# VH-VL binders against Proteasome subunit beta type-11 (Psmb11): the designs that were tried, part 6

Target 1, 253 residues: Proteasome subunit beta type-11 (Psmb11), of Mus musculus (Mouse) (q8bg41)
Amino acid sequence: TTTLAFRFRHGVIAAADTRSSCGSYVACPASRKVIPVHQRLLGTTSGTSADCATWYRVLRRELRLRELREGQLPSVAGTAKLLAAMMSCYRGLDLCVATALCGWDHSGPALFYVYSDGTCLQGDIFSVGSGSPYAYGVLDRGYHYDMTIQEAYTLARCAVAHATHRDAYSGGSVDLFHVRESGWEYVSRSDACVLYRELQKARSLEQELEAKACGIYPEPATPQGARECKELFVEQEEVTPEDCAIIMKTETM

## First folded at step 13 (VH-VL; from s03 with light chain H98K)

Design x03
Fold by ESMFold2, last read:
Structure x03 (fold): chain C 253 residues (1-253), chain A 120 residues (1-120), chain B 112 residues (1-112)
Amino acid sequence: as target 1 above (253 residues)
Amino acid sequence: EVQLVQSGAEVKKPGESLKISCKGSGYTFSDYWIGWVRQMPGKGLEWMGIIYPGDSYTKYEKNFKGQVTISADKSISTAYLQWSSLKASDTAMYYCARLEYDEGWYFDLWGQGTLVTVSS
Amino acid sequence: EIVLTQSPGTLSLSPGERATLSCRSSQSLVWSEGDTYLHWYQQKPGQAPRLLIYEVSNRATGIPDRFSGSGSGTDFTLTISRLEPEDFAVYYCSQSTKYPYTFGGGTKVEIK
């Protein structure tokens, strides 16, 4: 699983892979790991876990009750504290859930990390899941608060795509969401294998140009994983993000 | 078995007070919001307000704020709708209904109605 | 306040015919993705309303399959596939997406 979120000048970006599995077993169909909570708030999930789905259902009910009583929804910070408190009340039930709440309220774009032990942290960048070290590597190089929207989309796509290549438990497609003042938008679902091949092509070209400037030729990589995904994608039938995930489950067909 | 039972029909004169009741049975009354609905003769349904009997928190619709009082006594599983001074325009059928909010936010259980007639 | 406009006001049909009732909202009834709080109630003469359909398309317990709901956003439809004599009633759409909660004006379905 690879999820990420970051806050920047034009809002909050949330992105994730679509692979849902436990260990080496791969569950179908492709899953959504970025879930709307309400029109200005998204939450991430650790796959299709019943625990995470249950917490979002309970959270939405409580948010609806507070909206009914108070005439408006709580802030992102207030929502994060509520979720952390709810998780703390059920300590002792073995719930291992980490989530990022991505929203826009009267204070502007807001991003909070919440873990099932009651941890609640505000921040500008979070990545969660087995693929998160690879995602952080890309984010740390490219992130700055004043990014343009297109720079932010490219960064998020690159970070998740790289993680899907390196992490066996991440894969499928890259879902990308953008939270603006007006609310969240589902920006795209892109095939992770295609994105990775595009990134690898661009990096190989950069290395060739860099070597030409320094008199050094790039060392070729072994792109078997990306080649196999694209080969299966191209030679079988019209492919959607969902179809790509199914094909990847039956590698070496 | 799960039901809302309302008090009987009332015939009143303008200026009189009135309190009608809605008693819940077969479920935990204090856990569910109760709404009140008016239906004037030959007309449609209109929401009057809602109450959470657990803490007596209430909200009123704009046309009814200050016109009626909604209250509840959770110890006897009963919600109330009350007028301090009735008007002829208050002649209507009044329903109470329970809000199901665990998943769908709909009113799944309705009282039988209380006909209030106000005439001079 | 969200206004629900039902049409037609009266629908005169024979038993066995299909009835199609419309409800239009002045603004979207989507609270969040997958949560659209538009409901349908039936009120038979002399009786309290009863829930037929909740959240656009879900039949309440005990409601026959001939009742179905559809729609999205601001436009919603209740369909009775084959009218039975007991279906003579007034039908109301209602929203609980945003307080204050509201009803449509109702559609009276009468047997010709």
Scores: ipSAE 0.695, ipTM 0.873, lowest interface PAE 1.4, mean pLDDT 83
Fold by OpenDDE, last read:
Structure x03 (fold): chain C 253 residues (1-253), chain A 120 residues (1-120), chain B 112 residues (1-112)
Amino acid sequence: as target 1 above (253 residues)
Amino acid sequence: EVQLVQSGAEVKKPGESLKISCKGSGYTFSDYWIGWVRQMPGKGLEWMGIIYPGDSYTKYEKNFKGQVTISADKSISTAYLQWSSLKASDTAMYYCARLEYDEGWYFDLWGQGTLVTVSS
Amino acid sequence: EIVLTQSPGTLSLSPGERATLSCRSSQSLVWSEGDTYLHWYQQKPGQAPRLLIYEVSNRATGIPDRFSGSGSGTDFTLTISRLEPEDFAVYYCSQSTKYPYTFGGGTKVEIK
């Protein structure tokens, strides 16, 4: 699995491969790994499809309940914390799920990493799944906050396509989503192999053009320092034991 | 059997107080929201409000806010709709309904209704 | 408040005929992809409403297959493929996408 999301000037991009593994079989029907939670909220999924579906079902339920009580949905941050708290309550169930939760609220676009151990991190770039190391390799080189929409789309496609090329557990197609102020939109689905080849060709052409233009070997521009992703540790608000009890009662019925 | 049973028909005069009941059975009453719906004679259904019996959180439709009181006693699995002072215009059938919220978001269980007649 | 408009107000048909009931919403009832909280209730004379269809197209327990729901966004349809004598009733659409929850004005299906 390869999923990614990153925040940029025009919102959040979320992308994922569609390869599903069923037990020992790598070739299962294409799965959607970017899951709509709400019109303004997307979650990426890494883990067993069943586990992910269950968490999002419960999450949606809780969001609706909160909306009923409060008259509005929680913020993206609030939703991420809620998900993290829920997952934390079920740590004993060996549910290994990693998600990138992204959306747009009154504070603007936001992106969170949520893990089944209750980890909840806010950030600008997240990749989840077995292909994530490869995706990060691409993202770290190409990402900047002020990207154009097209640059962002290209970067996301490139990162997933590259990851699918290297990761045995990733493949199929690349789904691309864009979270805007108005809500999320589905941008495209592209064959990962075709996309990778096209991107490689484009890169080769660019390099050839640069090599032709650089009759003078410009000195390699010193990589401007990777601004330290300040891991904003979102303080785990202690979920009161009472909130955990409500979630447990509904699954035993 | 999972059911909601409402109190019997009421005949009252204007200005009188009234409290009708909706009792749940066959499920954990405190864990489900109970909505109230009015149906005036020969008219459609009107949403009144909803209560969560577990903590008695209550939300009213704006037209019914201050006109009625919705309450619940989870110890006896009963929700209530009450008027402090009835009006002739309160003559209607009143239904309680359970909100399904796990498998969806709809009212799956309805009481049989309580007819309230307010006449001089 | 979301307004649901049902049409027609009255539908006069014979047993065996197809009934098509419309419900239009003043705004989209989509809460999320795959979650549209438009429901249909049947009410027979002197009885409480009964859930017929939930979330656009799902039949409630015990509802015959002659009942089907369809639609998206703001336009929804209840179809009764072949009317049975017991199907002559008032049908209400309802939304629970946004509070306050609302009902349509109802469509009375009556025998011709």
Scores: ipSAE 0.895, ipTM 0.965, lowest interface PAE 0.5, mean pLDDT 90
Fold by OpenDDE, look of step 19:
Structure x03 (fold): chain C 253 residues (1-253), chain A 120 residues (1-120), chain B 112 residues (1-112)
Amino acid sequence: as target 1 above (253 residues)
Amino acid sequence: EVQLVQSGAEVKKPGESLKISCKGSGYTFSDYWIGWVRQMPGKGLEWMGIIYPGDSYTKYEKNFKGQVTISADKSISTAYLQWSSLKASDTAMYYCARLEYDEGWYFDLWGQGTLVTVSS
Amino acid sequence: EIVLTQSPGTLSLSPGERATLSCRSSQSLVWSEGDTYLHWYQQKPGQAPRLLIYEVSNRATGIPDRFSGSGSGTDFTLTISRLEPEDFAVYYCSQSTKYPYTFGGGTKVEIK
């Protein structure tokens, strides 16, 4: 699994691969790992798909109950805290769920990391899942708060596509979402392998253009053969809690 | 069996008070919202309001606010709808219904209805 | 307040025929992607309403497969593929996307 979210000037981007594992097989029907929680709230999911779905269902229920009672839209921070509190009550259950919760409320765009142990962190960049280390490698190089919308979309696609290329547990398509002030919107679904190839080509062209601009005519790099995205049938190793290694850039409050 | 059972039909005069009941069974009464729906003779369904029996939080539809009182006693799994002073226009069938809260708000369980007739 | 308009008001059909009922909303009933809180209730003469379809297309427990719901946004349809004698009733659409929750005016399906 590769999911990511980052906050930038124009809201929050959330993206994820769609590869799911069923039992001992990695090749399962495409799953949505970016889950709408509210019109203004999205959650990314890493962990057992069934567990994640259950938690989001419970979260939606609670938010609807609060909406009915309070008549107010939920805050992103409040929702994150609620989710964290809910999961913390079930710590005895070997639940490994990592979530990036993002949204737009009265305070603007916000992004939180929530883990099944009750951890709740606010931040600007989060990636969760087995592909997250690869995604962070791309995000850390390209991320800046003042990105254009197009740059943000490209960065998110690139990060997930690169992660899916390297991570055996990630693949399928790349879902891209944008949380705006008006609410979240679905931007696109793209084949991860195709996207990766396109991004590689684009980078090569950019490098060629830069090289030309610098008067350095690099010899045409021989197109290294399109390595077929081999569907690696990896046996479901039980995601141990340790495998939920979230490289958290903790901004210490 | 999961069910809602309402009190029997009522015949009243204008100005009289009335309290009708809706008793839940077969489920945890306090965990589900109870809604009240009015149906005037030959007319459609009108949502009146809801109550959460667990803490007695109540919300009314604007047209019924101040016209009726919704209450509940979770100890006996019963919700109530009451009028302090009935009008002829209150003649209707009144239904209680359980609201499902898992994904959305819909009435998955209905009482059999209580007919209220208000005539001089 | 969201207004739900049902059409037709009355639908006269024979047993075995297909029934198509419309419910139009004054505004979108989409709460989130995949979450549209439009429901259908059936009320037979002299009986309480019962849940027929919830969230546009989900049949309630015990509802026959001849009942189906469809639609999106503001336009919704209840279809009875083949009317049975017991299907002659009033059908109400309802929304719970926005407070206050509202019902349509109902469509009466009657025997021709």
Scores: ipSAE 0.265, ipTM 0.700, lowest interface PAE 2.0, mean pLDDT 87

Design x03
Fold by OpenDDE, look of step 14:
Structure x03 (fold): chain C 253 residues (1-253), chain A 120 residues (1-120), chain B 112 residues (1-112)
Amino acid sequence: as target 1 above (253 residues)
Amino acid sequence: EVQLVQSGAEVKKPGESLKISCKGSGYTFSDYWIGWVRQMPGKGLEWMGIIYPGDSYTKYEKNFKGQVTISADKSISTAYLQWSSLKASDTAMYYCARLEYDEGWYFDLWGQGTLVTVSS
Amino acid sequence: EIVLTQSPGTLSLSPGERATLSCRSSQSLVWSEGDTYLHWYQQKPGQAPRLLIYEVSNRATGIPDRFSGSGSGTDFTLTISRLEPEDFAVYYCSQSTKYPYTFGGGTKVEIK
């Protein structure tokens, strides 16, 4: 899983891959890891899909109840604290849920990290999941608060795409969301592999342009030999049905 | 069986006080909100207000605020709607309804209604 | 306050016909993605309202499949694919997205 969110001048960006790993073997390509909580509130999710869905269900219920009682929704900070408090009550259940809660309230755009142990942190950049170290590497290099909307979108896409390229538990598509004052907007879904390739090409072009601008004519790199990408055709050894027969015999001795 | 049972029909005069009841059974009464809805003769449904029996938190629709009192006694699983002084215009059917809030946000259970007739 | 407008006020049909009821909201009823708190209630003469459809398109328990709800944002529809004699009643849309909760004026489905 790779999820990220960061706060910038024009709101909060949230992005995530869509690969869900049910255990070690089953990847569901269409999992939503950015979950709408309210029109003005998004949560990213890392953990068991069932647990995450349950927590957000409970959170939404609680928000509706508070809205009924108080006449308004709590702030993003209040919501984060609420979620953290709820999760803390279940610490003994070995629930591992990490969330980035982002939204826009009267104080402006806000981003919180909430963990199942009751940890609640305000910040400008959060990434959660197995791919988060890779995402942080990209975010730390490109992030600045005053970035344009397009720069922010590109940064988020790049961070998730790079993470999915390296992290075995991340992949599928990249979902991109933008939290604005008016509410959250779904920006795009892009294939992570395609996106990664496109980003690489774009970077290469930029580097070439910069090199040209700096008058550094790279000497024509002598075409070092096209190392034949030997397609390791991992021959799917057809496990012939005969090999299944051997395992049954040994238990009878 | 999960149900709301309301008190019987009432015939009153203007100026009299009235308290009608809505009793829940088959579920934990204190854990569900109870709304009240008015239906004047031949008219539509009108939202009056809501109460949480667990702590007696109550919220009124603006047109009914100060006109009626909504209360609950969780010990006997009963919600109440009361008037201090009835008017002829209070003649209506009154329904209590349970709010489902865990799996949704709608009224899944309704009382059978209490007809209140106010006439001189 | 959110105003719900139902149309038509009266729908005269014969058993076996299709009924289409409209409910329009003065504001969006979307609370969150997947959470639109528009509901339909059926009220038969002399009876209490009964939940028919909740959250736009979900049939309540025991409601026949001939009833269906659809819509989004501000426009909602209740459809009865084939009217049965027991379906002649008043239908109310209701919203619980915003307090105060409100009802539409109702549509009376009557026998032609």
Scores: ipSAE 0.832, ipTM 0.933, lowest interface PAE 0.6, mean pLDDT 90

## First folded at step 14 (VH-VL)

Design y02 (from x03 with light chain S94L)
Fold by ESMFold2, last read:
Structure y02 (fold): chain C 253 residues (1-253), chain A 120 residues (1-120), chain B 112 residues (1-112)
Amino acid sequence: as target 1 above (253 residues)
Amino acid sequence: EVQLVQSGAEVKKPGESLKISCKGSGYTFSDYWIGWVRQMPGKGLEWMGIIYPGDSYTKYEKNFKGQVTISADKSISTAYLQWSSLKASDTAMYYCARLEYDEGWYFDLWGQGTLVTVSS
Amino acid sequence: EIVLTQSPGTLSLSPGERATLSCRSSQSLVWSEGDTYLHWYQQKPGQAPRLLIYEVSNRATGIPDRFSGSGSGTDFTLTISRLEPEDFAVYYCLQSTKYPYTFGGGTKVEIK
């Protein structure tokens, strides 16, 4: 499983693979790991499907009760605290649920991590699941708050696609969601294998264009070290996380 | 048995006060919202307001705010609907209903109704 | 405040016929994806309303299979596949998506 979310200037991005499994084996590539909570709030899943479905059902009920009393839904922060408190009441049960809550409220875009032990953390980047170390590698290199929407989409797709290529328990497709002020939007579902190949082709084309530019200016110190850092997207099997940050630059094809 | 039992029919004159009751049994009364519904003769159903008996938090529909009082006594599992001064237009059937929210969000349990007649 | 408009006001039919009742909402009744809080109630003379269908299409416990609900967003339908003598009553839709909760005006199903 690979899930990620990050907050940036234009909202919150949530993305995940779609692979499902039974025990330690892959069973089906079509599962949904980014779940709408309400129109301005998404949650991710990282535990068993039954545990996550239970907690989202309970959460929605409590949010509706709060809305009935107060006339409006709680903030993302308030929702995160509510979920953490509910999970704390059942601490003695063996429930292992980690959730990134991705939303937009009166305070703007908001992202919180909530774990079944009652942990509630605000942050700009979270990734959860067996594939998360690979996703974090890409995110840590490419993330900045002021990304354009297209840069954010590319970063999220790259991070999940890379994780699906490396992690045996991640795969299928890449689901991408964007939470704006107007609410969440399901942006795309892309085959992870196809997406990964497209990223490798983009790196190959970028290397070709750099080679032509280098030939025009033949006296520079060797840029080989910098280009080797970009091998992450080359279809020749040599991949580093640093190359995703370069592909995220706002430049023309 | 899970039920809501309402007080009996009332015949009143304009200007009189009235308090009708809705008693819940067979479940934890204080955990569920109770709503009051009016049905005027030959007419449809309209909400009057709701109450959470656990802390007596109450919301009124706009047409009924200031016209009736909704209250509850959780120690005896009872909700109330009160008028300080009845009008002929208050002649109607009044129902209480419980909001089910454990497995859905609907009113699953209804009282039998209390007919209030105010001589015009 | 969400207005529910039921159509027709009166439906005159014979036993054995199919009844189709409509409820239209002034705004979407979707609270979240997969959660649409539109319900159907039956009321016979002198009785409290009885829940038939909850959340668009789920039959309440003890409700015969001839009752079914469908629809989405703002347009909803209650269908009685073959009317029985006990089905001649008034039917109300209720929304509980957004407070204040509201009833439709009712559809009276009567014997022709």
Scores: ipSAE 0.676, ipTM 0.860, lowest interface PAE 1.4, mean pLDDT 83
Fold by ESMFold2, fold request of step 20:
Structure y02 (fold): chain C 253 residues (1-253), chain A 120 residues (1-120), chain B 112 residues (1-112)
Amino acid sequence: as target 1 above (253 residues)
Amino acid sequence: EVQLVQSGAEVKKPGESLKISCKGSGYTFSDYWIGWVRQMPGKGLEWMGIIYPGDSYTKYEKNFKGQVTISADKSISTAYLQWSSLKASDTAMYYCARLEYDEGWYFDLWGQGTLVTVSS
Amino acid sequence: EIVLTQSPGTLSLSPGERATLSCRSSQSLVWSEGDTYLHWYQQKPGQAPRLLIYEVSNRATGIPDRFSGSGSGTDFTLTISRLEPEDFAVYYCLQSTKYPYTFGGGTKVEIK
């Protein structure tokens, strides 16, 4: 599983792979790991899908009750605190859920990490899942707050695609969402294998052009096909629900 | 049996006060929002306001704010709708309804209605 | 405030016929993915409204299967597949997606 979210000048990006499995086989390589909470708020899923679905259902009900009392939905920050408080009341149930809440508060793009132990952190970048170290490697190199929308989309796609190439438990497609002040948008679902190959071809072309600009010697052609994207059956991809040992913590920027 | 039972029909004159009741039974009354609905003769249904009996938090529809008072006494599982000074235009049928929010978001339980007639 | 427009205002039919009632909303009634809060009520003369269909298509407890609901977003339909004598009444749609909650104007189903 690879999930990521980051905030930048034009909002919050959320992206994830779609790999899932049942038993010893990949039963469905396309699953949704970025979930709308409501029209202006997204959450990522990590840990067990069933636990996340349960918490989002309970969260939505509580948000509706608060909307009825107060005339408007809570902010992203308020929603993160609410979810953390709810999870703290039930911490003895051994639920392992990590989520990034993505939205837009009065002060701009808002991103919060919430874990089932009651942890609630604000930050600029979060990545969660077995693929997150690889995603962070890409994000750390390319992230800056003032990215254009296209740069942000490319960075998110690259980070998830790279993670699917490196991590046996990540794969399928890359889902990409963009949260603006007006609400969230589902931007794309791209095959991770195809996306990885196209991104590597683009990088190789850029490297070739830079080498030609630096020297007076002809640029030798290099094989680009050594970075082909593969999707192989791997038994390590069967991650059972409630196996929190594979969940990787993110850091705040 | 889960039910809402309203007080009986009322015949009043303009300027008189009135308090009608809606008693819940068979469930935890204080845990569910109660709404009041007016139906004028020959007309449709319109919300007047809602109350959460657990803490008596109340919201009024704009046209009814200041015209009626919605209250509750959770110790006897009863919600109230009251007027300090009735008008002839208050002649209508009044219903209370419970908001079900455990498995959805809809008004599942209705009182039988209280007919209020205001005439000189 | 969300306006619900019901049509037709009156539907004159015979027992055994299919009735189709429409409710159109001025705004989408989708609160979140999969949560649309549009409901149908039946009201007979001198009686309280009775819940028929909640959240677009779910029949309330004790409602005969001749009643069904459908629709999405802003356009919703209540269908009575075969009218019985007891079904001649006024039908209201209600939205609970955004406070203040609102009723449609009603559709009277009467004997032709």
Scores: ipSAE 0.679, ipTM 0.863, lowest interface PAE 1.3, mean pLDDT 83
Fold by ESMFold2, last read:
Structure y02 (fold): chain C 253 residues (1-253), chain A 120 residues (1-120), chain B 112 residues (1-112)
Amino acid sequence: as target 1 above (253 residues)
Amino acid sequence: EVQLVQSGAEVKKPGESLKISCKGSGYTFSDYWIGWVRQMPGKGLEWMGIIYPGDSYTKYEKNFKGQVTISADKSISTAYLQWSSLKASDTAMYYCARLEYDEGWYFDLWGQGTLVTVSS
Amino acid sequence: EIVLTQSPGTLSLSPGERATLSCRSSQSLVWSEGDTYLHWYQQKPGQAPRLLIYEVSNRATGIPDRFSGSGSGTDFTLTISRLEPEDFAVYYCLQSTKYPYTFGGGTKVEIK
C-alpha cells in the first residue's frame, strides 16, 4: 500500500495505489484508498476492510450531528481531533489504521495525519504504507509549496509510481485527487506500470538533451566525451510488463 | 415498548397558556434529538423546531421563533412544547418525533399527536 | 431552505393499480458521496406519519415489498407496485440533508 498527501499553494493533493491486500497477501487488484468524507474533505487509508468503512460511517454521523448544532461542518482540524478521539476510544479492536485528512475550510487548505493510537498531527507532507519510504524519497526531492497544479500532479504521480515499482505490496493504478476551495476532485486513475514507463521515458529524453547540449558546447572529439557528460546523470530503465510482474513477485529491485 | 407518548387533547381560549408533553420510554431519551411538528387542519406537515434533551440545546424554525418554547427534562425523559398566549391559528395537531441517526438520518419514532383547539 | 415539490397533489387510482409519486428538490440532497437523505412517509387520517423508505430506496422495517423508492440528486420517486386498500393515504417526502429539514406538500392517493 502506498498513500501520500501534501499541501501546496492550490490545495491538497492525495494519491494512492489501488492494490488490495490483507497483511502480506494480495487479494484484489483495484481498491479505493482515498475516500471522500464530505464535499471538502478526503481521507486516505492503508486498508479497505469493513472496519475502515465503519469508521468513516461513524465519522460522517458525528460530523452531521455537529453540523446540526452549529449550522456548519467542523474544520479539518476539528474533524481530525474528532477522528483521533474516536480511534483512541476503540484501540482494543486491533485496528492498525493511519489516515491523512485532506481538506479545505475557512482557514484554507489543511492536512492532518491521524493514527489509530490517537495521534493527530498537522503537516505539509504525509506518506503512509509499505511503499511510503520510496514515496517520501521522491516527495522530499521535488516538493515546494508554490508548485503549479501540473507540477503537483506530476510529483504525486511520480512518487506513487516509483513506490509501486519498488514495493511488492503496492501496485495496480495510481489514483490522484485534488482538494480545492470549491471541493475535492477525482483527477485521474492511471495504470502504475504505464505511468512509470512514461516517467522513465521522459527522464531519459531529458538526459539525452542534456548530453547533447554538453556535446554541442563544447563538443568532444569522441563518443567517450558524450559518455562523460552522461556520467553526471543517472539513467533510468524503462518499465515493462515484465518489470511489473517481477515487482508483484516481490523480487528485490 | 420503544415509544413517545404525548399528553391529551386540549381545548383552550385565545390568550391562555398551554404546555404539552412528549414522554419517551424504552430507550435513552437524552441521546436523541426530538422534533416538534405542526399539522394544521387539512394541511401538511411543518417543522417547529428541535431539541437535544442531553443539554437542552434548541433550534427553532423561523416562523416559530418567539412564538413557542421547546424544552426538555431529561430526568423524566420528557420534552415540552409551550405557548404563553394561544391564538385561534394555533389550532392544530402537534407531533413529537425522534431523530434516528445510527443507520440513517430520519425520524423513525412519532408520538400519537396532541390535538390543540383554540376557540372562544 | 430546500423546497420539496411533490406531484401530483392528488392521485386517484383503483386497488391493484401501480402508483408513482414524484418528489423534486430545489437543490441536491447528496450530503456526501453515497449519502442522500430523502425519505418517504405515509400518513392516514388521525394517525402519525409512518416511515416507508429512508435514504431514497431503503425499505423501513415491516414495510411490504410493494413499496419502492428510486431517484438521485434532485428527482425522486415512490412506487407502489400494486395498490392495496390500506395504501390509500397521504404520502410525504422529507429531506434531512440540510437543516432546516423540510417536508414536501404531500400527495394524496385516493380510491377512484
Scores: ipSAE 0.636, ipTM 0.834, lowest interface PAE 1.6, mean pLDDT 83

